# VH-VL binders against Uncharacterized protein y4mC, part 19

Target 1, 209 residues: Uncharacterized protein y4mC, of Sinorhizobium fredii (p55562)
Amino acid sequence: EDLSSQQQWPGTPLSRVEALAVLQTLNANLLSNASATLTLDRWCEAHRLAPPGSKIVAKHVQGHDKPANVHIRKLLHVGPNEPIVYRHVRLACGDRILSEADNWYVPARLTAEMNEVLNTTDISFGRAVRSLNFTRTNLTARLLWSPLPEGWDMSAELPVSSSGPLIPPPFLLEHHAVLKLQDGTPFSAVVESYTNNVLDFPAPLLYPQ
Key: E = the ipSAE of ESMFold2; O = the ipSAE of OpenDDE; V2 = 0.75 times the mean of E and O plus 0.25 times the DockQ between their complexes.

## First folded at step 7 (VH-VL; framework fv_teclistamab)

Design b7 (from a55 with heavy chain Y103L; at its last look DockQ between E and O 0.53; V2 from the best seeds 0.00; counts 0 for: pae E 3.6 > 2)
Fold by OpenDDE, look of step 7:
Structure b7 (fold): chain C 209 residues (1-209), chain A 124 residues (1-124), chain B 108 residues (1-108)
Amino acid sequence: as target 1 above (209 residues)
Amino acid sequence: QLQLQESGPGLVKPSETLSLTCTVSGGSISSRDYYWGWIRQPPGKGLEWIGSIYYSGDTYYNPSLKSRVTISVDTSKNQFSLKLSSVTAADTAVYYCARGSRLFDWLSYGMDVWGQGTLVTVSS
Amino acid sequence: SYVLTQPPSVSVAPGQTARITCGGNNIGDKSVHWYQQPPGQAPVVVVYDDSDRPSGIPERFSGSNSGNTATLTISRVEAGDEAVYYCQVWDSSSDHVVFGGGTKLTVL
């Protein structure tokens, strides 16, 4: 809820186009890679969102429990009594939270070592299970915030320039996905919400602005 | 405890625009776990979904009403609103606002908290 | 459009078990929610995500969902259970919330 960042994007039509382009680039990168963590590592570095050499760090959010429903169980190909663990994390690039993730996973399909680090550390899920060489199946990808109105590329009128900056909501993208072992066995369902901090860098300088 | 309360005029003339506001208390509308919806019920009839909005402004509308419906959200006021244009007698109904919850994907979209409803009568 | 079909009415004697069905194509692949609406009141969710029971809802209420039919089961029916019950799903293919037509439960 309190994940809003200080935006550096002006409220101009060009800036809105730039914002959309940047968001869609991130969206495409996230959808084309198995690990959101690694994608965000690159994003963080490319946009200098943290000191050089910084890596994404997961912050485990305590106090939450979202039991898997029947459909999550179906998606994971497990029965009603198979243990499923819920894990809620925030992925940080330096001081910036770039995303929140809800993860449901089948511990029995992970190694004991993986389960141990997931239970006792703030390691990101992607890093923890990286050795599985897992694949990612994206189920849903939504742009939660559009800087431009629908039909902007056709006949829709673009917003007029504002004296203030763009004010995106706290979350800009949302992805739902299933992670699978090499043999195709699903072992995790994940909901990822990407914060407006992904845009917390200077707006591209294009002329005219 | 989360509570939803509908507000707006109970009488609207034909061809005018019905406007309602749902005020959310006891919790923030700015949650990634919930959508905020409007449902109506004509007298003696069943429930009809009008539309829903995510706190980010992402909207979903009933196709049968899409051309006349606008739902908006004001996170600063912890409110979301409904506008239904070009109303007729057929739009007379009790209008409910409700919170829709989702766990994973879009399959688990249920209304777990409802307002008490407000009757809107379309009459000249 | 996706359609949910409910019987218009179900009658049951006190103490008996009421079953209200909700039909839909491959509804078993969807999450079904059930609402109870007493006369003159707002709906209240009694079953969530096919079979989950919200806090405060008696154990007498249960849900199942398989194939083309979801079922709300109310055991040991009481006079206070008399209401109209609605099933509801989210159709992801059309981003549409769909309600059934409602079933009036009469306690004899």
Scores: ipSAE 0.406, ipTM 0.783, lowest interface PAE 2.1, mean pLDDT 92
Fold by ESMFold2, look of step 7:
Structure b7 (fold): chain C 209 residues (1-209), chain A 124 residues (1-124), chain B 108 residues (1-108)
Amino acid sequence: as target 1 above (209 residues)
Amino acid sequence: QLQLQESGPGLVKPSETLSLTCTVSGGSISSRDYYWGWIRQPPGKGLEWIGSIYYSGDTYYNPSLKSRVTISVDTSKNQFSLKLSSVTAADTAVYYCARGSRLFDWLSYGMDVWGQGTLVTVSS
Amino acid sequence: SYVLTQPPSVSVAPGQTARITCGGNNIGDKSVHWYQQPPGQAPVVVVYDDSDRPSGIPERFSGSNSGNTATLTISRVEAGDEAVYYCQVWDSSSDHVVFGGGTKLTVL
């Protein structure tokens, strides 16, 4: 993946305030909607990240598995010998990967048909298991990049303008959640990570007075 | 092949600031999967975690050292650094940098890659 | 805050099995990592996440963790296993890395 956004924002205090506001707007939209895919569809359209009408496309990624540990097993209410499967999916709008989802799930809690489609297709996890009518418990929502220092809104000094652009890290926002069956049984622990491509549009044109 | 290398002065005067840099080679410090940590070991003693940093700038510090420690990251140089202020002879130790695995917000794999260590002596 | 307790030393005969314990309140609820440190060298992880073994570490090294005790087990101990062994956890309730005090393994 590209370490910088395709669209460069200037390295000014104003641009940093704008970046924080935009990131927290995306964060609030994601947290207020049950569907990350729907939120990203709207984000992509609103910010012209792909041709009009483009929809989020999922792709299953292999080769960099992250095995479950004891803490994930506790989140899933399983013992040390219960099989856990890791699955990694990228969500893209056009050529831009906007997010990556990591799932650790208990195959024994899914139907055979669900496991087959998860093992053989690029389907996103949530779509594959939709018929479970699962619920979601959000554990954390974390901004992985802070364009402004702690306390910026009161006492902290704002950064001095730089000669170069803002250089966001590869991932900017991260959500952790547990997906549960209707009876409350957890079946998937999920991390959703949002790339710097979510900012790949021109900085807002805001002029100081 | 990922490698970590500590660098900095091996001798520091009491009351001054100990400053070390860890250079990461053969991989990127900007990874969502890893924390970057400093650990020290006084001669003949056990390991003591000083603190860890995520590439985002988020830090975690040993409470016993928190008032004196600053860890920072420079992603453009693929480096992270340690500053320990107001040092005394008790701060004489071998200092290691290490990569720690992250799963969610946990250091789940422990520290799977260590630097060679550098002795820092605080003369008194 | 959270404390890990290790015996200061363990002695075993060559070819026997060494068991090094790491005590902590509800340590079975944590992921435990074990490091080998030969004299004058940097530590090397030999077991992670309670019982998993890194590639390149001999099968003789294994681990378990339940209740209040984690155990590093070294079967068919040889002279080259003489080192200090440390256990380590991340305590998520207080956001701290905690090391045990270390156990020196002596092969007699």
Scores: ipSAE 0.418, ipTM 0.755, lowest interface PAE 3.6, mean pLDDT 88
ESMFold2 (binder alone), look of step 7: mean pLDDT 91; pTM 0.939

## First folded at step 8 (VH-VL; framework fv_teclistamab)

Design c1 (from b4 with heavy chain A107S; at its last look DockQ between E and O 0.56; V2 from the best seeds 0.00; counts 0 for: pae E 2.5 > 2)
Fold by OpenDDE, look of step 8:
Order: sequence, then structure tokens, then C-alpha cells
Structure c1 (fold): chain C 209 residues (1-209), chain A 124 residues (1-124), chain B 108 residues (1-108)
Amino acid sequence: as target 1 above (209 residues)
Amino acid sequence: QLQLQESGPGLVKPSETLSLTCTVSGGSISSRDYYWGWIRQPPGKGLEWIGSIYYSGDTYYNPSLKSRVTISVDTSKNQFSLKLSSVTAADTAVYYCARGSRLFDWSSYYFDYWGQGTLVTVSS
Amino acid sequence: SYVLTQPPSVSVAPGQTARITCGGNNIGDKNVHWYQQPPGQAPVVVVYDDSERPSGIPERFSGSNSGNTATLTISRVEAGDEAVYYCQVWDSSSDHVVFGGGTKLTVL
């Protein structure tokens, strides 16, 4: 599994600030919209991560079943024996995987058509259930990687400039959320891990470097 | 199969920094599902969580130790490390590194693989 | 801080059933994990997520969790089950791993 970005950002303090700014922008966009898929569509287009007109597609990841635990069942307001489906996908913008997502969802709370496409196609979850006009409750949003140390804006020691490139780890952001029907009924729990490919575009050149 | 092994000095002087490294074999630290942890056990006492780290560097620390603890990760070596500064006799313990298995929103986080532990004694 | 309370010791005769309790406020809303630590050895998870068993752990080990008490049950206790058992949770309010004080199981 190669999640490395092809574009390299400079290993400079400015570049780190830029990376943080870009990541926080993406973070803000993701937190402001119910559908991560649609947010990534826009991100992909804006940063030219794929040919014009490209849309996010899901790629199923097999062999990594994660049964819902008691907490997830409680969160989804289902009993111990009610079916919950686990779906694991990678969201791709062209050839770039932008995120990896786990969905636990209650099939009984979706339409038969939605269940069919989720079971038989590589449609993203957000697209599949879009017609529900669902809401998203974000539980956790974390930068898994910070280009700058905590307190960098105050007295914290900043990383020294390097002649080498900035090397982000494979995953940069992680979100946990619950999706709810219009009446407030939860129908899915989701974990989204966003890859360093979200930064796979030329580093901004604000100043000569 | 996954194995964890602690390494470092077994003796540290008071006020110095305890340094340990956990070497992981049989699997990669660079995994989406795990936070790698340090747990210690004073002689004859119970288990105490020190902190955990994601391969990307994201960390959680025990609040009681946070000011003295630094956990780091080296993915190139498949290792993660513990530094505990300003040690006293109270820091004498067997130190374990462990793999923490995590699920949705930390609804589940438990340690499914452990090292054998290494005794660190704080003494003059 | 969140606290888990275990009895310091439990004694049981071979072949009988041992029950080790772990008390915590609304612990039933959390996932409880149990570790077995034989003398001089590292802990091993025997039950996770209240009642799930890792592969290799015998069916004699089971767990339950409701209200303010989680329980590890060891049926048909054997001499080899003598160990200290710890319960553990993740406390989301403080982002903290919390261990119980441990229960020494003695097989008479």
C-alpha cells in the first residue's frame, strides 16, 4: 500500500506553515459539509489532482472486517442482533487515493436500492445515500500529523530549515462521525483517514525559496 | 507473528532521563488501526498507562506524567521510544511496550500484543 | 479521573467458577477489556470489548458488562489460571487508558 505523494514540498518553515494552512482548510471544509465525498470532489478539482470532470470513486478494501461493537450499536440505536454492515473503501481522485473510510451502517434504515448499490458497486457511501439529505455529526477531528509543533505561534521551538523535502506520513487527518436521517435517527458511523495525497500538488510559492 | 521488544538501560540515576526503545517485528508500525503504547508496573503493584503514539506522531499521554514524558516513533526502524525525565525512585518499574488496538471513536482501545517488559531501576 | 475498582483477591477451588468484578461509574456504557498476568510475565488480553475472546483463549473465559459492574468469569478453573487479572477501559472524557487495581486469583 503506497500512499505517498509524488509532489514534494520543501522542508522549510514556510512550507510547513503552508502545509498546515492547507490541511486546516481541508479540515474546515470537511467539517462544514455532510458529505466527505462531495468535499473531496471539490478539493480534487481545485487542486487539479485529476483530469477535469473527474469524480471521487470508491475502491472496496477486502479482508479487513471490523464488526460493530456494543458502543457502535448503542450509537446507532440498534439492538444486539440487528444487522450492521461494515464497509471499507478507499476514495480515489483519479489515480490518487485521498482517503480511506470505514462505514458501519444499518441497512434496514436505507432503501433497497441504496443497499444494492452499496453491495454491488464501488459507489462512495456519501453518493449512495445522498438522497437521504442526511446530516453529519462530527465526533472527532484530529490532525494525525502536524507540520509545526504545538505552540509554534508562541515560543515553541520551530523545526530548522532542511535542504530535503517535507515528508508527510501516509495519513494526515482523521475524522469520526455519525450520519443521521432527517428525523435525527442515526444510520451510520464513519471513520475517515485522509492521506498525504491531499497535498499532492505543487507547494505554494509565497516567497522566493 | 507480531513481536515487541523493549530495550534500554536497566539502571538510571535520580534526576536523569529514562530512555527506552520498543522494536516491533513481524508487522509494521505504520498501520491505520493501532496506537502504540507504554505501560509500566512498579514492583508488586498494578499497571499504569504512560502514553500511546500513532505512527504519524499523534500522541496521548497520562496526565500525571505528561510533563515528563515524550514518546516518539521511527517508522524507518519500526520502533517507538519512551523518554521519562527527572526520574525518582517512584519511577522504578517494569516497563512494557504494547500494541493498542483502536476502533471507532476510541470506543475500543486495548493492548493485544505486549513486550516481555524491561525492569528499570532508579538508584544512585 | 475515572476509576476502576477490583477486589484485591479471589480464591477458588479447581473445577469451580471464578468471578472477578470491575466496578466503575456507568462502566456498562464503556467497553471493558481484561488481561491475565501470570507471575513474572507480561499481561495477555483474555477478553476484549466486554465479551469477545481473542483467538487462542479458551471458552472458559467470558465477560459481561452492565450498569456499574463488569465481570470476568472463568469456568472450570485450573491451576494455570492463577494470575493477576486487570480490567481496563478507555475514558473518552479524559482521553485516558484506565486500569483497575488488579485481582489476584488463587487456585486452592
Scores: ipSAE 0.795, ipTM 0.919, lowest interface PAE 0.6, mean pLDDT 95
Fold by ESMFold2, look of step 8:
Structure c1 (fold): chain C 209 residues (1-209), chain A 124 residues (1-124), chain B 108 residues (1-108)
Amino acid sequence: as target 1 above (209 residues)
Amino acid sequence: QLQLQESGPGLVKPSETLSLTCTVSGGSISSRDYYWGWIRQPPGKGLEWIGSIYYSGDTYYNPSLKSRVTISVDTSKNQFSLKLSSVTAADTAVYYCARGSRLFDWSSYYFDYWGQGTLVTVSS
Amino acid sequence: SYVLTQPPSVSVAPGQTARITCGGNNIGDKNVHWYQQPPGQAPVVVVYDDSERPSGIPERFSGSNSGNTATLTISRVEAGDEAVYYCQVWDSSSDHVVFGGGTKLTVL
């Protein structure tokens, strides 16, 4: 992929345990907050993924549209004729793209000002609609890559050390959610995919002491 | 236009490993939007999903085959592959590779492009 | 695991309407996809997400899904519609694809 990493973790069982712990820490932080952007701001700062004071910036990705299907319309409680807009944004901390977000949203449930800014700027969806004080219903959260095999915590045999570094694939974590107005009305179905740049820092130095 | 083509030996001896490769052309396997699937069909029988893989390596397998199957991806060759170990005559089938489309979540997972299929016969 | 049940065959006269059913416990809570497989050919998706039709598929193909039954409807059946038709869902309880057993449509 076009993503980069300056730090490679050793290909050891310890590094794999550390990677899983770090990923699940990020996962828990994301699931406990309605705003992925705010969570990524804190993650970026805490892990020094960009110069101090850097904030998440968004870039609107164009070139292919994904029309809402019947399932998305059911999730948003709309009929076949209700306009739904698809919007794809990449979220970056400095030069590191940390996630890609896909939103299918109902413009009629947003203000005219919100729709204007979403149509004309690169703003992240969550920032554009912040004043709605929306809530988030998480549908699924999945590791697209697990550093350890299923059952590692009980009976599964752990991987042996490899001769090379741990190489995380381009995308590591995927969330599906529905964003809702204060009265419970859904207005956006979102998929959030997190890149291997979320681990682009040195492996924790865990020694026996 | 996107095309998928299965390749590999058409004859495999019992107890050996069946190995197939799907070559994708007219599109990239390194797409965040798709999982790439293997489906088989024994002669005169129905379709059986074997598994699907994302280009990151994330995989889902049919539970009935999971102990014998490995699906892998080689993004540099724009290919994904199937290995099925310890084959028997019951593994004789037409093997299809397919692109799996998923718009939002897995409830919308379906195969929108299929290869032509390749017959693999397990015989001594 | 989750089971999809299809009738083994359906026969319809040309110009009439064929209805192919796919039964499953609470299948109305799932999204159903339908494939056409002509003799000796690979399957082709004709309906997805219960009722959506891919580009290039004639409007004669339609789908519905409620309760315990999904239905593929082919109106104004032609001889060229003769094929085996499969329904398919994703079973979220075990994370795998399930196909129905297939229904052979014969055009008399």
Scores: ipSAE 0.516, ipTM 0.810, lowest interface PAE 2.5, mean pLDDT 90
ESMFold2 (binder alone), look of step 8: mean pLDDT 94; pTM 0.960

Design c2 (from b4 with heavy chain D33E; at its last look DockQ between E and O 0.74; V2 from the best seeds 0.00; counts 0 for: pae E 6.7 > 2)
Fold by OpenDDE, look of step 8:
Structure c2 (fold): chain C 209 residues (1-209), chain A 124 residues (1-124), chain B 108 residues (1-108)
Amino acid sequence: as target 1 above (209 residues)
Amino acid sequence: QLQLQESGPGLVKPSETLSLTCTVSGGSISSREYYWGWIRQPPGKGLEWIGSIYYSGDTYYNPSLKSRVTISVDTSKNQFSLKLSSVTAADTAVYYCARGSRLFDWASYYFDYWGQGTLVTVSS
Amino acid sequence: SYVLTQPPSVSVAPGQTARITCGGNNIGDKNVHWYQQPPGQAPVVVVYDDSERPSGIPERFSGSNSGNTATLTISRVEAGDEAVYYCQVWDSSSDHVVFGGGTKLTVL
């Protein structure tokens, strides 16, 4: 599957700084909100990644089953035999896949209606369980790709300017989190990988290049 | 089936840089689930993790080796490489490349496929 | 730094049960993985996530983890089980893969 962005950013030091700034902005927004779906809704609109009024939808990925391991079960405070559902989706903004997500959740801690829509529709997980007013505990947040090397703001060697475009890899950010009910009970573990399509808009032109 | 193979010189002089490459076959290195690792084992001793890399370039290093270690990845060749600078006799070891499997978080990070290992001797 | 402690050696007669321990502070809160390394060969994972077995690993191999001790149990030990066994965890405090010192299993 092609996760490449159609828009090309210049392979210049400035463009790399811009890319980092944009990614860190998205990262900050994702970490500051309980729902990745809602954050991506806003991101999609702000960067015109889809027609106005578009909402994030979940494309189910079939053929992949990832049973909850002992760590996930411990994290969710469930026993070895308590049912945990695995849901694998790609979150789409129009024709652009912005993220891929793995959800392990405890169906017994959701409403019957929530379970029904999760099983039968392309609603995103965050949107499906929105009425729970859940909280999000982020365990891991990483830039999988850095446009600039560590220490670039100090004495690190910077990449040379290239006549070619900046080529981000398919995935740029990865988040691991636990979603909790209002009483603190965990009900879902989630892994989110954000694609280079989050940058699929014209590169900012701060200075002539 | 997935296979990993280490390659590089088996002899390195003191103070020079040890360079190894791991070639992956039977599967793509550009996978969402895996961090690819280097582990070494001095003769008659235990295993020591050197570092791991994601296909996008994200890396984790052993703190004790971080200042001397560089791990890189070449997705076009389906390879990842290890450079260890300023080597001494203490760096003599069998070096393994391995696939690190991860499901959620890092608690379940373990190496499910290994190369056969290559002996690198540091000697004058 | 996080440390895993293994006994240097364990001996067992054929057909008996071998138990190899891996000690670590609150290791029960971590996921422990076990590797078998036959002489002159690369390690092979035999147990992961405390008690899970990869495909191809016989049921004779099992794992448990609680408190400060993880245990690899090998029932009905065979001559072919003679190897060095390593436990391994991820230390989240330092983002570090940590191996135990290894336990040599000798089949008498």
Scores: ipSAE 0.822, ipTM 0.926, lowest interface PAE 0.6, mean pLDDT 94
Fold by ESMFold2, look of step 8:
Structure c2 (fold): chain C 209 residues (1-209), chain A 124 residues (1-124), chain B 108 residues (1-108)
Amino acid sequence: as target 1 above (209 residues)
Amino acid sequence: QLQLQESGPGLVKPSETLSLTCTVSGGSISSREYYWGWIRQPPGKGLEWIGSIYYSGDTYYNPSLKSRVTISVDTSKNQFSLKLSSVTAADTAVYYCARGSRLFDWASYYFDYWGQGTLVTVSS
Amino acid sequence: SYVLTQPPSVSVAPGQTARITCGGNNIGDKNVHWYQQPPGQAPVVVVYDDSERPSGIPERFSGSNSGNTATLTISRVEAGDEAVYYCQVWDSSSDHVVFGGGTKLTVL
C-alpha cells in the first residue's frame, strides 16, 4: 500500500476554509516561481513534512510511457516526425511524495550533456535543464479538489459540518505549462500533479486552546 | 484486466430519478490520468455523452443535461455513479460507463474502455 | 453548440477501401477520435488523436484531419468491419464531449 498516514483535519466549514487557503497559498507560490522543486523545498521545510534540512528528492518513474499526441506537438512547434521523449518523475520530501511531473520534451533542443543526464539518472527535469535559463508559460492551473463550492465567498450554500474528518483525495492540484528557451522556443510540455501529502500537517490553529 | 460493469434498475417511472453505478475492477478508479464517463444511446440511435468525473469529484456535464444530472465517485468501493432526475420517455436508452483517457488536455480525451451497457426503460 | 456531421451510411465491397467522413467547423484544429460499434456491442476506439491507433487495432484503420473534415479510412475492408462508426471531439468553448451521428458501414 503506498498511502502514508495522513493528518486528520476536522470535517467542518472552518477546516474547509483553512484547506482552501493553504491550497491556494501553495498554488500561488508555485505559479509565481519558475522552480517547482525550490517551491516544494520551502513548503516541506515550512510545514515540517520531513526531518529538518530535508530536500526534495526526485525519482524517475518508468513504465506506462505516454507518447506525445498531436496537441503536444503543436504546443512544442514540432512536426509529426520530430522525436519527443516522455519522462515521469516523482518529487518527494522524506517519505512523502508531494508531486508527480510528466514532461514531453524535444531532445534536439537540449544539449547532449542534458540529454545524457536525463537518460541515465533520476534528476528532476527542471534541475537537468536549469542552465538554459528557461521561462515558463502557465497554460492552466486547477484545483482537482475544492474544499468549498464555487461562490462560497458570496451567497453559495456552504457544506454542513461532518462528524468525520476531512478526507482530501490523492491529488489536489494540477498545472499545465510549456517551458521555453530564452528566445521563446518551446522545448517541454509539462503536467504537474500535487498530492494530498502537501496538506499532511495539523490544521492551522486559528483559535488556540 | 480492467473491467467496467454497469448496475441498477432497468425500469424507472417518469418523473423519478434514474440511478446507476459503475464498478471498476482490474484497475483503480483513483488514477490521475483518467476521467470516468457516462454515455447513453437511445435504441437505434447515436451516442450521447452525459458527463465525466475525476476521482477527486471534479466533474464535467453535457450542457443539455447538466440541470438534471449528478455524477459521483466512491473511491473506497472503486465505483462511480449516475443520477438523472425528472426522467421522461426520452431518457430510455442503453447507458454505458467508460474510462476516458486524458493525457495533457481535453483535446485528447477519448474513451478507451467501455462497460457492456445496461438498458434503462422509462415507463409507467 | 458544436456539431459533427457524418453520412448515415457507407457501402463498400470486401477488399475495397471505405472512407467515413466527419464534418465540423475548423475540425482540423481539434483532435478527432473514432469508435467502432459492432451490432449489439459496446463501442471500441479504433483511432484517437486524429491518426493514432490503439494496440490491437489493425494498421488498415487510419485517420486524417484537416480543414473542416476528418476521415476514417479502412483499407481492405472485411465482413467483420460491418458496424456503426462514430467520430468524437472535445469542444473547448463549452467544455463537453461531442459525438457525430454515426455512420453505418455495410459490407456488400
Scores: ipSAE 0.078, ipTM 0.668, lowest interface PAE 6.7, mean pLDDT 88
ESMFold2 (binder alone), look of step 8: mean pLDDT 94; pTM 0.959

Design c3 (from b4 with heavy chain D33Q; at its last look DockQ between E and O 0.57; V2 from the best seeds 0.00; counts 0 for: pae E 10.0 > 2)
Fold by OpenDDE, look of step 8:
Structure c3 (fold): chain C 209 residues (1-209), chain A 124 residues (1-124), chain B 108 residues (1-108)
Amino acid sequence: as target 1 above (209 residues)
Amino acid sequence: QLQLQESGPGLVKPSETLSLTCTVSGGSISSRQYYWGWIRQPPGKGLEWIGSIYYSGDTYYNPSLKSRVTISVDTSKNQFSLKLSSVTAADTAVYYCARGSRLFDWASYYFDYWGQGTLVTVSS
Amino acid sequence: SYVLTQPPSVSVAPGQTARITCGGNNIGDKNVHWYQQPPGQAPVVVVYDDSERPSGIPERFSGSNSGNTATLTISRVEAGDEAVYYCQVWDSSSDHVVFGGGTKLTVL
């Protein structure tokens, strides 16, 4: 699996600041919206990561079943025998995988139609259940990669400028969340890992490097 | 099957830096489910979490040790390492590396595989 | 900082049931994990997420968690169960793994 970005950002302090700013913008957008899919649609378009009119497409990842544990069942307010479905997908913007997501959801709390499309198509979870007008409770939001060290805005030592490019790891952000029906009933737990492809556009450098 | 093995010097002088490496075999360190941890145990005492690292480099540290601890990961070698600076006799302990399992949320973060541990003695 | 409190020792006769407690403020709202550490060996998880058992762990080991106390129960205790047992949680307020002080189980 190649999750590397094709576009390279310079390995300069300015570039690191810009990378952080861009990532935090994406992070803020993701945290401000219930649907990660829709947020990524906009991100994809804004940064021209795919041809105009392109939409996020889910790609099922097979062979990696992850049964819900007791903790997930508690979060979803279901008993030990209530069916929970695990769905693993990669969200693609054109040829770029922007995120990888694990969904645990309670099929009994979805419509038959929703369950059908989730079971038989590569529709993203967010699109499939959009009509629920669900809310999202974010439990964890983490930058898995920090272009700059903690305290960089104060007295922390900054990375030296290098002649090489920045080398982000495969995943840059991770979110854990619970999706809830309008009445507050939880129906899904989700883990989202956002790839370095979210930065796969020309570096927005303001000054010559 | 997954195995973890600690390696490094068993003796460190006071004020120097303790350095250990954990080599993982039988499985990849590059997984979304795991934060790889260091735990230590002074002789005759309990367990103390030092810190954990994701394969992307994201780290969590014990606040009491954060200023002295650096955990790093080398995915190409399937290893992760611990550095503890300015050691004293109080840092004498058996040091364990372990795989921290986290399926969803940190509430369910626990260590499902452990190395055998390596004794590090701080002495002049 | 979040603190887990365990009794320092518990003694039980072979064939009887041992109960090891782990106290913490509102620990029932957390997921508690338990480790067994035989003398001179590394810890092994015996119960996770309050009551789940890893594969290979006998049914004699069970866990519960409510209120301010989590409990590891070992039924039909055997000589081989003699070890130090640790409870562990994740403290979300400080992003910290917290271990209890450990309980030495002695089989009489």
Scores: ipSAE 0.740, ipTM 0.903, lowest interface PAE 0.7, mean pLDDT 94
Fold by ESMFold2, look of step 8:
Structure c3 (fold): chain C 209 residues (1-209), chain A 124 residues (1-124), chain B 108 residues (1-108)
Amino acid sequence: as target 1 above (209 residues)
Amino acid sequence: QLQLQESGPGLVKPSETLSLTCTVSGGSISSRQYYWGWIRQPPGKGLEWIGSIYYSGDTYYNPSLKSRVTISVDTSKNQFSLKLSSVTAADTAVYYCARGSRLFDWASYYFDYWGQGTLVTVSS
Amino acid sequence: SYVLTQPPSVSVAPGQTARITCGGNNIGDKNVHWYQQPPGQAPVVVVYDDSERPSGIPERFSGSNSGNTATLTISRVEAGDEAVYYCQVWDSSSDHVVFGGGTKLTVL
């Protein structure tokens, strides 16, 4: 038996609807903002995923290079010999890793100061290049997991309650995007993957008191 | 070094369920960048993708087989599995498990490591 | 529903160049991957993302992709290149891996 007051998401149809609604709220917030870091700052604060005042902390994951392929070079409007840098960052709120981001970017399209900061610190990519006032073109946004089956809203059978809690897989959302300078020149291709820690809070209260 | 090994019965009766397991060694199945696939090849014929699974449980299936296929993953055993129900002689094939590399998007999805394959014969 | 079409066979003399085609509607908008399968063996990727070679694949293997045709080119063909070659794409409309029918390369 679970006797803890810490059980957050029961395996009920209501909890599944709530989880999907919360997940799609995050998805919409991420898609409507050029900066995933700023979106996650707000998410962390709003859902109390860390002590009050905590901000997203980036951790640069080093020692593993993933070279740009031909498709990434086409997205960035560069030839086969243009230097492309790969950068892998984890974004955490307190002890909770909320996302992992992969960036393939063109250093020649950044300032020397931006490249220095990216090469020598753990800063998140979006924060390092914020002064470019870049725009974001979203290529795909995919749920890696849905708490409800396809068609749940009109014709699908909802899952029955289970005795155990809802257990999301490790990653829930994945976004692919291209970041562009104000003149439309692309400078970074991004894959952003969001962990199940984005739901690590109690299921919302839905009924009026 | 990374190795994939298929295991399971080599003979299955018609109408029963074909069940195979792929054991991953020299690497972790729990990887953000890799998907784990099943591909089959009937004797003397070409390759047919059956499906792929992410270690979280998210699956992608060949539409032609989707109604009969279940792929699952057991991260604690570093394994993933295939079940194909209601088999007929047409399901006789060499079955391969493979690691699928997807770095940026699905356009770049290809199989960079393959098992040796196991022949499964469907006959009475 | 996306279909990849390969010739069933290609023959080439040793030292010559083999070209194996993979046809598909607007295949130039996709990334094409190529596998070599020697008799009785598992496939091995020899080109991915149209033109990239995995580590250990000789530079004699190259690929191109535009319009409705992707091509695997094997320069200075050797007897050891005899195999069946498959092209493969991802069809995003159905979230589906598609293989071509395979091309048997014979070195005469």
Scores: ipSAE 0.005, ipTM 0.573, lowest interface PAE 10.0, mean pLDDT 87
ESMFold2 (binder alone), look of step 8: mean pLDDT 94; pTM 0.961

